VH-VL binders against q9nrl2r1430to1533. Designs and how they scored, part 76

Target 1, 104 residues: q9nrl2r1430to1533
Amino acid sequence: GGVHELSAFEQLVVELVRHDDSWPFLKLVSKIQVPDYYDIIKKPIALNIIREKVNKCEYKLASEFIDDIELMFSNCFEYNPRNTSEAKAGTRLQAFFHIQAQKL

## First folded at step 4 (VH-VL)

Design m55 (framework fv_nezutatug)
Fold by ESMFold2-Fast, scan of step 4:
Order: C-alpha cells, then sequence, then structure tokens
Structure m55 (fold): chain C 104 residues (1-104), chain A 121 residues (1-121), chain B 107 residues (1-107)
C-alpha cells in the first residue's frame, strides 16, 4: 500500500496509545523494575517501537503490522497472570484493536 | 535550523473562533514528527492543547471538550489551531512545538516564540 | 491524567550554589520526563530529556536523574543566567502534562 495504508496504521496506533488501557504497552518493560521479564519474554515490543516502524515505512503489508500488535498482546498474556491489572488492560485493549483492525 | 513561527490575530472577541497558524521552516512537516499546540495562561503553567501528524491524525487534550481542531497544510508547510466559542479563559500565550513522539525523544525539542492572544470585547 | 507536582514552587539561591528541583508523577512514567527552562517573555527551552539525557548545547552543570515517580533536576554550580522558571514534563502518555513550575530567584 503506500501512503493511504501507512495513514491507516498511524491512525490505529494513535487510537491505541490514547486508549485508557494502553498504559502497560506504551514503552518497553523496565529491566530494573521487572528483572525476570526478559528471561521469559524473548521478543519484547511496545507501542512506541511499533509507531517508530510505521513512521519509517517498515511495514510492507497490513499483516506485518497486525503481527507486531498481536506479539505485544501475546507477551502481556505470557508474562502476566490473568487476574492482574496488566492482563485485564491487555484483554480490553486487544478487543478494541480487533474491532479497529477490521478497517485495515 | 528548524524554526517555528506562530501567526494570527492578537485580539479576538468572546464567542468567536480563534485561528492560529504555525509556519515551519528548515524541516518538512511531511517528513515526520508530531506538531503540537501548547498554551500558557497569564501567571500560570503550561497546558498541552493537541497534536497532528502529517497524515491528518490528531490527538487532543480531553479537557478542551471538542472545542479544538488542528489541521495541517503540507503544501505550505504549516499547521493550524482553531479554538471555537472562546471566552476570557482562553487568553494566553500560544506556542507551536515539535515532538518525535516515542522512546527517549518524547519531549518538545523546538518551540515557536509564542503569540499572545487576548479574548476581550 | 498524569499529574506532575514540582517542589519547591520557588527557591532562592546564590551564584555558585548547588540547586535541586524535584518533580513527582502521580503514576509510574518510567524515564519519560523532560525539563525545560523559561525566562520571562521567552518560550521554554529543553534542558534534559529521558530523565537524564542532556540536550545538545546545554551546559554540563545541568543534570537530571530519577525513574518511576520521582525525578530531580540539579544545577551543580549556579550561574547568573540560570535564574529562570523550570518545568518538568511527562512524555509517557497523552495528554502531556507539565509541573506547575519552580521559580529560581536570586538570594
Amino acid sequence: as target 1 above (104 residues)
Amino acid sequence: QVQLQESGPGLVKPSQTLSLTCTVSGYSISSGYYWHWIRQHPGKGLEWIGSIYHSGSTDYNPSLKSLVTISADTSKNQFSLKLSSVTAADTAVYYCARHLGYDKWSYFDYWGQGTTVTVSS
Amino acid sequence: DIQMTQSPSSVSASVGDRVTITCKASQDISRYVAWYQQKPGKAPEPLIYAASSLQSGVPSRFSGSGSGTDFTLTISSLQPEDFATYYCQQGYSTPYTFGQGTKLEIK
């Protein structure tokens, strides 16, 4: 796609960032605050990295963009037990993403 | 060198729409970055108004309750603020600013000089 | 919204003094804090970004530290041109928010 498709990815990332449940996903998890995170999660990613990739035109297909967003949620559910505030935020934000991604 | 400059009327009447433009030189708006409006009320701190990306994507401070519209004109290398139904509380110095929007660069690295707007009859 | 609270609201100091200004976030914002200097009639100018990174062209007497909720701006040896108002800003989440400002005054 080009410019129009890139605009759609940018709009969706902005909507995810501004969502109330984006707080666990805005930046990479701190190794100092959560030292075991990087022992468990081998492909860390966050919305700031995905947004950078969008801005640099690194996504050639919508599926590549969707894969990175889904990796972010997968990491959340792998590390965080279901009853945590992080996992609950991830569940709600993922549902929101699935609705918005139908427009891609 | 990147330079931002605000322009618009210094006096606007209550209930009218305030319209300000930021002209960018030394960098193309369509090359990236987020472009922001920030204001400062007399004797008070700084209030972020909103931002635009050249794609047309906008983000607004919820406290301004849909009174704000930000738009970009990449052919003129400008972006603009419209604030509807102004009151005396909208009297402030208005700044435009640039922000990369991710990782360590989530800060405002270039600012315009500011333009004073007074809302008065 | 993330609230940024600065302490003190004003400080009086002499040239050569070591000055510290503190900023507290209402929630964990990692290291996504910037510090700005503003002189009367001028736009704010960035000093520090990402809590501790010095902006290009800014004198080395300025330094930042902190992570999570507590952040500090330090001026190691105050110069006459440093008397100004200082603001912290969180870049973690929109809406972006600023501290109320700390006015640095001549003693």
Scores: ipSAE 0.000, ipTM 0.563, lowest interface PAE 15.1, mean pLDDT 86
ESMFold2-Fast, scan of step 21: ipSAE 0.000; ipTM 0.564

Design m56 (framework fv_nezutatug)
Fold by ESMFold2-Fast, scan of step 21:
Structure m56 (fold): chain C 104 residues (1-104), chain A 121 residues (1-121), chain B 107 residues (1-107)
Amino acid sequence: as target 1 above (104 residues)
Amino acid sequence: QVQLQESGPGLVKPSQTLSLTCTVSGYSITSDYAWHWIRQHPGKGLEWIGSISYSGRTDYNPSLKSLVTISADTSKNQFSLKLSSVTAADTAVYYCARYRGLYSSKWFDPWGQGTTVTVSS
Amino acid sequence: DIQMTQSPSSVSASVGDRVTITCKASQDISTYVAWYQQKPGKAPEPLIYAASTLQSGVPSRFSGSGSGTDFTLTISSLQPEDFATYYCQQYDSYPLTFGQGTKLEIK
């Protein structure tokens, strides 16, 4: 096996949270504001949930952490049409994530 | 070093179920990645059959979905393909492969050596 | 399903030649393309992913380019070990689909 450091996951999540395009991803989508979201998206996730999982040492493999981040982007692109500000923010943040994740 | 090895009957009769197993060495199938079946018809290109992830989630080619089942035996570090109601069109070399990389940068590595399956009476 | 169409189906070339293989997707797949090399009797081996990123250990004479629907694989100076069949593959969506292959033969 390989060694990976939980502090590396925390650092990456902090960088994502501070990015200008993180606004659609900071917290779970509200059922009141967007009631059809949870009918369409079966595995909702957001950066606050991922950060909590990192802090509680719930990721056993780097791939599990990466999969949760990718799920977050996948949900964004499934729910939001390509021309929306949410989808555009997701595209830019995902590209940033891919560059940073190479350090993991 | 991770190695994959296919095994199966080689010859299957039409209408029967084809069963193939991929034995993985050097890595646990439940640790990471997704584990895939791909086939190659004689003199033709590659066709993706389906996959099982390290967590047990399966995905199938819609063309084969009602006919295909992929499962894992974690005690033997193996994953298997069952293809029901085979016909001569299912004659192919069958490969198992690991699928790795980030969402935007995915590829198959490594592949098994392939096992030839002939469907005839 | 996303269809991947390769051209040419076969090409005859000599050592030292520049060879270009093209791959066209039936819809926009961004850069979610991988290229594989397959030698007779062997499993495919990855060459390129993300349309243009070389797999570790692949010689620099191989390069990939393209985005959207049109992609190319180029071998700048063909070597004897490069005679093989080449496949493109999209991974934008399931089902994963491959091109029909381009057989590169000695002239």
Scores: ipSAE 0.005, ipTM 0.549, lowest interface PAE 13.9, mean pLDDT 85
ESMFold2-Fast, scan of step 4: ipSAE 0.000; ipTM 0.534

Design m57 (framework fv_nezutatug)
Fold by ESMFold2-Fast, scan of step 21:
Structure m57 (fold): chain C 104 residues (1-104), chain A 122 residues (1-122), chain B 107 residues (1-107)
Amino acid sequence: as target 1 above (104 residues)
Amino acid sequence: QVQLQESGPGLVKPSQTLSLTCTVSGYSITSGYHWHWIRQHPGKGLEWIGSIYYSGSTDYNPSLKSLVTISADTSKNQFSLKLSSVTAADTAVYYCARKFYGSGRYLYFDYWGQGTTVTVSS
Amino acid sequence: DIQMTQSPSSVSASVGDRVTITCKASQDISTYVAWYQQKPGKAPEPLIYAASTLQSGVPSRFSGSGSGTDFTLTISSLQPEDFATYYCQQHYSYPYTFGQGTKLEIK
């Protein structure tokens, strides 16, 4: 089911990007704007990177795709205190992702 | 350069809805950042009202959450505040502002509008 | 909500004086503090962020310090343009909250 799974990944990434709470995740955090981010977060990732990997057929297993999405959320909660706008957006988007992933 | 300008009625009657618009020039709101509403009561300090990211993601002060709606109009490069059921306590200078650096301890409000005075009176 | 308490509420000083304004958070906010200057009839302007980092273009006579709950804004040698109201702000947690302000007045 490689082609079928890749189409499912593409659909899910598009839905995440279109979600109102995707804003902290659309692109990599700027080192200029947030100088200590890359001192704390060792495996940075964002939806634009994940989308590129999907389009280039770099995910060989569904678990690899899910791991990258979960890493993105984990980074958000590691860097941002719980009551920040980033953490609140991440919590809502992660819940949406879990519901959509169950439908797959 | 980036400029923010508030507009709206200077006088609102009690129980009505206050509507204010912030027009952004020199920068597209779709390019990012969070856009905020902050007010200052006469002779008092500043109170944060809420924020929006152009996608529609909003955060509101919990004390005002049931009364506040913030929306964005990307075609006009504007964002707006609606505050329902106003009382005399809502009399204030209302500012729109941009939050720079976005995350972590390195954020602050880097650009502010000039402020617009709103009086709630019969 | 995190409460920010400034002291003093007003201070009278002369040009050339050293002025210290303090801000206390009701909870540990690390260094998630910004300071603003507001002149009469104008919007607030940022001075300091991350408790101690000067905004570009702000004179070096301004400095910030502190971590946790206690924060300080210092003006090492007052200039005439520094007479204004100063506000601290926390952005550690929503809702964002400000101190009540410190009015710096000429003697």
Scores: ipSAE 0.098, ipTM 0.741, lowest interface PAE 5.5, mean pLDDT 88
ESMFold2-Fast, scan of step 4: ipSAE 0.081; ipTM 0.734

Design m58 (framework fv_nezutatug)
Fold by ESMFold2-Fast, scan of step 4:
Structure m58 (fold): chain C 104 residues (1-104), chain A 122 residues (1-122), chain B 107 residues (1-107)
Amino acid sequence: as target 1 above (104 residues)
Amino acid sequence: QVQLQESGPGLVKPSQTLSLTCTVSGYSITSDYAWHWIRQHPGKGLEWIGSIYYSGSTDYNPSLKSLVTISADTSKNQFSLKLSSVTAADTAVYYCARLKWSYGTYRAFDIWGQGTTVTVSS
Amino acid sequence: DIQMTQSPSSVSASVGDRVTITCKASQDIGSYVAWYQQKPGKAPEPLIYAASTLQSGVPSRFSGSGSGTDFTLTISSLQPEDFATYYCQQSYRTPYTFGQGTKLEIK
């Protein structure tokens, strides 16, 4: 993808990282602390991984970037029951993402 | 090592706003954990009021949501509770507590303040 | 809201006794339960989290068990300092809720 698109992806990831509700998504879930996570979630991802992919120019289309962010939210809702702190944070951050993604 | 200490007025008049502050020492409130307010009515059990996460995100007991605000003062390493329109039913011992938390595994209050008694009366 | 119900509301025991306190959740909460000890005029102190994991510094005579809806706190050999009120708490969903408490009294 284009240089300007990559800059936009970086800006959006930075905004997500700075958001109050980013705490469940900053890093990959620890296998030591959450042993069953990787039995349930087959495509783990987090904001640090997505940012690394942006920096390595691995996203050629905005849709590929959006798909990875949506995967991150989908994993959150699959693992965490409704009304948990993680699921609530994910719901709010996903809404924020949808608004910001309109700029892409 | 890590200590929490509540402070605020011991007496509040009905209809006014109760303001309490929790001072945290030995740990930065923006580094990790969630920071909570819990109260205990005289001769009764414990009631969770709400929390502020290290990220700044807040969560409130739905029964108190319209009346409660929790905020943080990062420069002072403090977090505070404001409870508006108080009545005699808000008379309680108020505790601040740290929630030890791990993604999808556990949530438990591992450190508590000593508690501060608040009486609502004219 | 998830209701936590403790049984019994009070128990009388002697030093050296084995004491069991139970806690029932109104719905499946997995292992998201913690137990606290409270002495008169003091803040609650953590005993157990994740249903069965001892908090650092808590004597080994305390143990927790259970999953789903039924949980127990056991004191295997009661000591004088153990006479207190005990609370269970669920952290599965907000609002976090506590049991009504069990007062452990000297016989």
Scores: ipSAE 0.013, ipTM 0.626, lowest interface PAE 8.1, mean pLDDT 87
ESMFold2-Fast, scan of step 21: ipSAE 0.007; ipTM 0.582

Design m59 (framework fv_nezutatug)
Fold by ESMFold2-Fast, scan of step 4:
Structure m59 (fold): chain C 104 residues (1-104), chain A 121 residues (1-121), chain B 107 residues (1-107)
Amino acid sequence: as target 1 above (104 residues)
Amino acid sequence: QVQLQESGPGLVKPSQTLSLTCTVSGGSISSGDYWHWIRQHPGKGLEWIGSIYHDSSTDYNPSLKSLVTISADTSKNQFSLKLSSVTAADTAVYYCARDWYGSELYHFDYWGQGTTVTVSS
Amino acid sequence: DIQMTQSPSSVSASVGDRVTITCKASQGIGNYVAWYQQKPGKAPEPLIYAASSLQSGVPSRFSGSGSGTDFTLTISSLQPEDFATYYCQQYDTYPFTFGQGTKLEIK
């Protein structure tokens, strides 16, 4: 282990993945199943991509990690109307993230 | 672009306290990065002295024990090194440097130019 | 403390040569190794981090490899500006420690 290891980012991503409301965010949205998604969302991202970036040490600053997580939620709210199960899950998971991010 | 600049006296007498300051521009010492002091003895390799984080927590090389203190002044965007009871063995070029936060990319990505300190009576 | 030992201590080479410098840690340190280049009168400049990742702006002729205890810095085709002293550093545990340096000289 390194003395400034990514354990905090890794722990937070694991906590997000384990959360009951993570299901819309686990993997990139399928272009086959949702063909118009990539016409609307220009910077797609998901927890599996963020986890890979953490594991490959691609986040230089905590703010870059937080920006990618916030981008993920922003995409959710842009594509999904507020009354959808996706948007409701996103709202709850984002609140959870804001509480956990205080530990960063 | 982030720049670091060391300043302090070039000549210190034995038993006195060496005091150096690192001024940071193009970035904030409150950014969440770690800020370090490193020295290089004449004709020798590099020795890590210690680090400070934006919350004022510090880590020091155990070989320097109670002799070293690192502090930060966020209003001036500076961090400083004090090394007490110096001897001729403390003659070196002193560098300040930045290190990434929250990443296995930990290495010194920006360095000051270095300041030469001679301990002599 | 983790001891970092470089070999060779000095190497003489010609422009266009492939140069290899090695670094051995006294205990396992994963991939937590950085390499630096230092020219006379200048501060060290980062070349490689995480054993094999190239620092932004560094020419692709520089590469790093290794894990655990044995690490290597390679310059695939030596250029005139590459004559300098090279240092490895571990950042697995405090205190951070450096190798003794390898001086790369003109043959």
Scores: ipSAE 0.000, ipTM 0.554, lowest interface PAE 13.7, mean pLDDT 85
ESMFold2-Fast, scan of step 21: ipSAE 0.000; ipTM 0.550

Design m6 (framework fv_pamlectabart)
Fold by ESMFold2-Fast, scan of step 4:
Structure m6 (fold): chain C 104 residues (1-104), chain A 122 residues (1-122), chain B 107 residues (1-107)
Amino acid sequence: as target 1 above (104 residues)
Amino acid sequence: EVQLVESGGGLVQPGGSLRLSCAASGFTFSDYWISWVRQAPGKGLVWVGEINSDSSYTNYAPSLKDKFTISRDNAKNTLYLQMNSLRAEDTAVYYCARYGLRYSDEYGMDVWGQGTLVTVSS
Amino acid sequence: EIVMTQSPATLSVSPGERATLSCKASQSVRSYVAWYQQKPGQAPRALIYGASYRATGIPARFSGSGSGTEFTLTISSLQSEDFAVYYCQQYNSYPLTFGAGTKLELK
């Protein structure tokens, strides 16, 4: 015994969290550090929120989970210019996500 | 049944080398990160290091890097710990332990072997 | 490195009683804490991961709670087989670190 029971959504979120390019996505953007963020981004989200939703069984369909992950990337590309480290990390992590999401 | 079995422990003189093995069965070995954890007689658990699913990443406790090397042979379902320059303080039971989430070192270690005793003494 | 401090070092209790074991991290480990049970001469057994999730096959009497720096393992109605050493472990930061253990012994 001792085998963990983990959902496919939880496994994928943990893979994203562990990825080297997850740093811009781990937590919501700070209002103190980036005061104009919430003026531009109307539906903020981050991996910690998505993971919480997975743990509380709030995703009824794989499409709902995928939509929240894609919203996270969309927010990144909307706020951050393409030449920023945040946008570059987002591009690489999104490509990784698309490969892993084929399991769903 | 998911199982890990360590072997290769024994008595070694100070300055000597030893290679431990950990044989996996009952699960897809190549999907999991595996760690080595040691426990000196009457003491607590101490993390030695880890290796990811495809051997592209290894990490070690800072005090043990350069002395110990972790490797794996996925075709043989076997994990290894190469131990060099052994000292008396390396005397311990050595466990291999599987991380609970596939392709990740998250969620702690869900399956442990029985351990193999390494004694470093003259 | 993150230091995990467990208390008490030894807890003496009787079967049927509730046991509460503490684990404190020297800095935040979020919810990335696991608990293990070890009986004499045996390998550790996983009990809890992610601070509060029970590992497969672990009885409901075992529960974990906490986040940040303060964590608790509770055994609600002790059985004879529960007398063992319990270790907490953080997996938020490298190197991975364990507490020194709490020995649960018969009163």
Scores: ipSAE 0.000, ipTM 0.577, lowest interface PAE 15.3, mean pLDDT 87
ESMFold2-Fast, scan of step 21: ipSAE 0.000; ipTM 0.575

Design m60 (framework fv_nezutatug)
Fold by ESMFold2-Fast, scan of step 4:
Structure m60 (fold): chain C 104 residues (1-104), chain A 121 residues (1-121), chain B 107 residues (1-107)
Amino acid sequence: as target 1 above (104 residues)
Amino acid sequence: QVQLQESGPGLVKPSQTLSLTCTVSGGSISSGYYWHWIRQHPGKGLEWIGSIYYTGSTDYNPSLKSLVTISADTSKNQFSLKLSSVTAADTAVYYCARYLSDRGFYYMDVWGQGTTVTVSS
Amino acid sequence: DIQMTQSPSSVSASVGDRVTITCKASQGIGNYVAWYQQKPGKAPEPLIYAASSLQSGVPSRFSGSGSGTDFTLTISSLQPEDFATYYCQQANRFPYTFGQGTKLEIK
């Protein structure tokens, strides 16, 4: 409690973007480059989309923000086999996120 | 069109560090691709060494992990391989390559021409 | 590590022949396989990705098939420029591994 939610969300997204393991999550997966992605993943999302939602004040609750970040990781693990570099990056970034999210 | 070019000394002494650089032209290493090092020993097939994403995130072949470092320099549009404590077994042709996706739906779509490295005193 | 085994290790063929090269993975890898062609003194060049997708600019006489553990590269009507060494690669798990290669030689 007591955290200014909009500022906290912006700070956390910036920390996620700066993290070495953010590369699979910075932008939406290209439909042209990976056409079967959108047949498997029904709710695509990425850090740039989440950051825009933060800037437009679309998250009214911390739980809504957390849900979008968790959706991003869920999509990664659903599409990518566990031993891929994308899944490994997702595992490390998700652990970092869980630690940071305790401050929300 | 994207092109990759390996450079570095063709002769390295045993126990020293092998250092190679891959220069990328016609595209940016910051473009969301993975960048790989692969080698080929005389009489052997291809061996994957490791990969880097431009932010510095790396994956290494476990057989080489304690010996290998890959780094990227986005200002020079280059990525580099350092292999420490080399022996005659590290004599090979070294290639750099681009990989669009680690998901297996893409492959090493652009390769450098290769550079021959001989480990000898 | 996933072991990729190619057969045959070498094959002799004539222009116009249908040639098949097989690649077997030591465990299931879905469709995460690519095929490369390498000519003497040159870097490997991609032919096939995702087991069956043809790389842009590669002639339609090349095709790939298979899933799981068994994969095949086919050249439907061999041309003089096709004499080379062919490699399969799995991209399903780290470390990425290649087959030992199949040398395609003129009969």
Scores: ipSAE 0.006, ipTM 0.564, lowest interface PAE 14.2, mean pLDDT 84
ESMFold2-Fast, scan of step 21: ipSAE 0.000; ipTM 0.545

Design m61 (framework fv_nezutatug)
Fold by ESMFold2-Fast, scan of step 4:
Structure m61 (fold): chain C 104 residues (1-104), chain A 122 residues (1-122), chain B 107 residues (1-107)
Amino acid sequence: as target 1 above (104 residues)
Amino acid sequence: QVQLQESGPGLVKPSQTLSLTCTVSGGSISSGDYWHWIRQHPGKGLEWIGSIYYTGSTDYNPSLKSLVTISADTSKNQFSLKLSSVTAADTAVYYCARGYIKDSSGWYFDYWGQGTTVTVSS
Amino acid sequence: DIQMTQSPSSVSASVGDRVTITCKASQSIYSYVAWYQQKPGKAPEPLIYAASSLQSGVPSRFSGSGSGTDFTLTISSLQPEDFATYYCQQYEELPYTFGQGTKLEIK
């Protein structure tokens, strides 16, 4: 990992947000709707938080940005059984991310 | 700091089940990290066997999946490996390890037990 | 499965030498590689994580570099205690996989 432009991270987050499969990842999982989520997932993250970190220049390396995106997917697969709509959306969005992240 | 210690029989007969336990001190297995079993065959490299998250969620190496069970006992701060139907090919040093996930660095193995030698022989 | 290939399989060196060990992944693992040192009869100990981050307590003569598929571990000035076997490991996807190891021997 080298140093990367903020515009590259911002563009990739925007592409993820606009993807049809982003719906499970746009905001933190609701504790009211899914009360056991935060008992299981100890490092919650979502695209809105990652975008805020990009805007505040908190990522110094592409690897740090990629780690947060991968944590988001890892949380999805840890909480959601593989045959759920959430896990299926996560699988497709992660594949899209891997293609786009090759540019970083 | 975190310390891990493997325990279990050093000699197992072919076709029996190998049972090993890892005792953790200086940290809790319910802390949200992954806990792993890794083995090393004599004169060879390292092979990941499987892992357990504090929730009881398990992942196994597909090469071993039908033979492996990993479980946790949070009251004793231990996690355990059962490997069924062992053969001479299962002779190895067995390590337990922690996979660290709290700082966005991923699941690298930051603490390892000293290892326990298991020989499969009649 | 992601295959990790190390080169060389063994290297002979003298105290004070710069030593470089390489590791190649069969597909992109971004920065999700760790390096371990193992001495005979002992457990592996982490040296580097996230390709280039030095594990706490590890001497600064160790450094890691690379991203994507190609990674290197460098020892800038070899010390007597550094003669050991070194392993790379990917943690991008399951199953976790290790390189075959590089044995660093006294010349």
Scores: ipSAE 0.000, ipTM 0.554, lowest interface PAE 16.7, mean pLDDT 84
ESMFold2-Fast, scan of step 21: ipSAE 0.000; ipTM 0.547

Design m62 (framework fv_nezutatug)
Fold by ESMFold2-Fast, scan of step 4:
Structure m62 (fold): chain C 104 residues (1-104), chain A 120 residues (1-120), chain B 107 residues (1-107)
Amino acid sequence: as target 1 above (104 residues)
Amino acid sequence: QVQLQESGPGLVKPSQTLSLTCTVSGYSISSGYYWHWIRQHPGKGLEWIGSIYHSGYTDYNPSLKSLVTISADTSKNQFSLKLSSVTAADTAVYYCAREFDYGSGWLDYWGQGTTVTVSS
Amino acid sequence: DIQMTQSPSSVSASVGDRVTITCKASQSISSYVAWYQQKPGKAPEPLIYDASSLESGVPSRFSGSGSGTDFTLTISSLQPEDFATYYCQQYHSYPLTFGQGTKLEIK
């Protein structure tokens, strides 16, 4: 992809960051606060890291960008039990992402 | 040992841009930590301004977002605050701080603070 | 925004007293609260994180408790160096918000 795809990725990341349910995803999970997280989750990622990758032109295809966002949600659901506020926020934000990603 | 030091002009005129810099020693700002600006109005409590990750990702307090820019200069191990169109209400002590670990949300090291007065 | 309300706004106490300060969040924040101590002319210093975890180097007379919306900072036996202003802070959601502060004064 091209410049237009990079602009679209940045816009989508900004929309996700602004969403009320983005709070579990803004930053990497603290290994000090959640010491078992990195024993369970082997490919940690967060919106700040994805935005950095967009800015560094590391995504060649829209599918690579989408894969990183989906990895973020997958990590959330793998670590957090379904009834937690984190998992519920993830479910709502993922649904929002799927709607917005249709424009990609 | 982590040390943070604020610097910038102590007096700013109304309508101008307030510019402050935080110099970090003992740790690289590229180490994966988030770095914050907090202010304290005279005789009042603490107000969070915003944060930056070394990549340039920023979070701003929505009440200040139209006026605030935070940036990082990894080559100098510094991050900076610009607050545009200042008024007397922006008179405060300004602190820079480090967020404990990546993504924790609480602040483990603070600078000493720098007093900024907005007056003609 | 999550509003943090501290009670009392000020408390007068004597050395050796047990002091309790409370902090109430406008919505559930799990255990994502920290407590800071600020002495006049100084930057705040962290005391407690994750509601009840004592920061390294902080005396054991300080303790934190609570979850959800109601949180407490306790000083079991007040020392002269403890006279300061105390702030709670939530980090469940952005923007980060602080309580208005509780000033601990000499009786």
Scores: ipSAE 0.006, ipTM 0.576, lowest interface PAE 12.3, mean pLDDT 86
ESMFold2-Fast, scan of step 21: ipSAE 0.000; ipTM 0.557

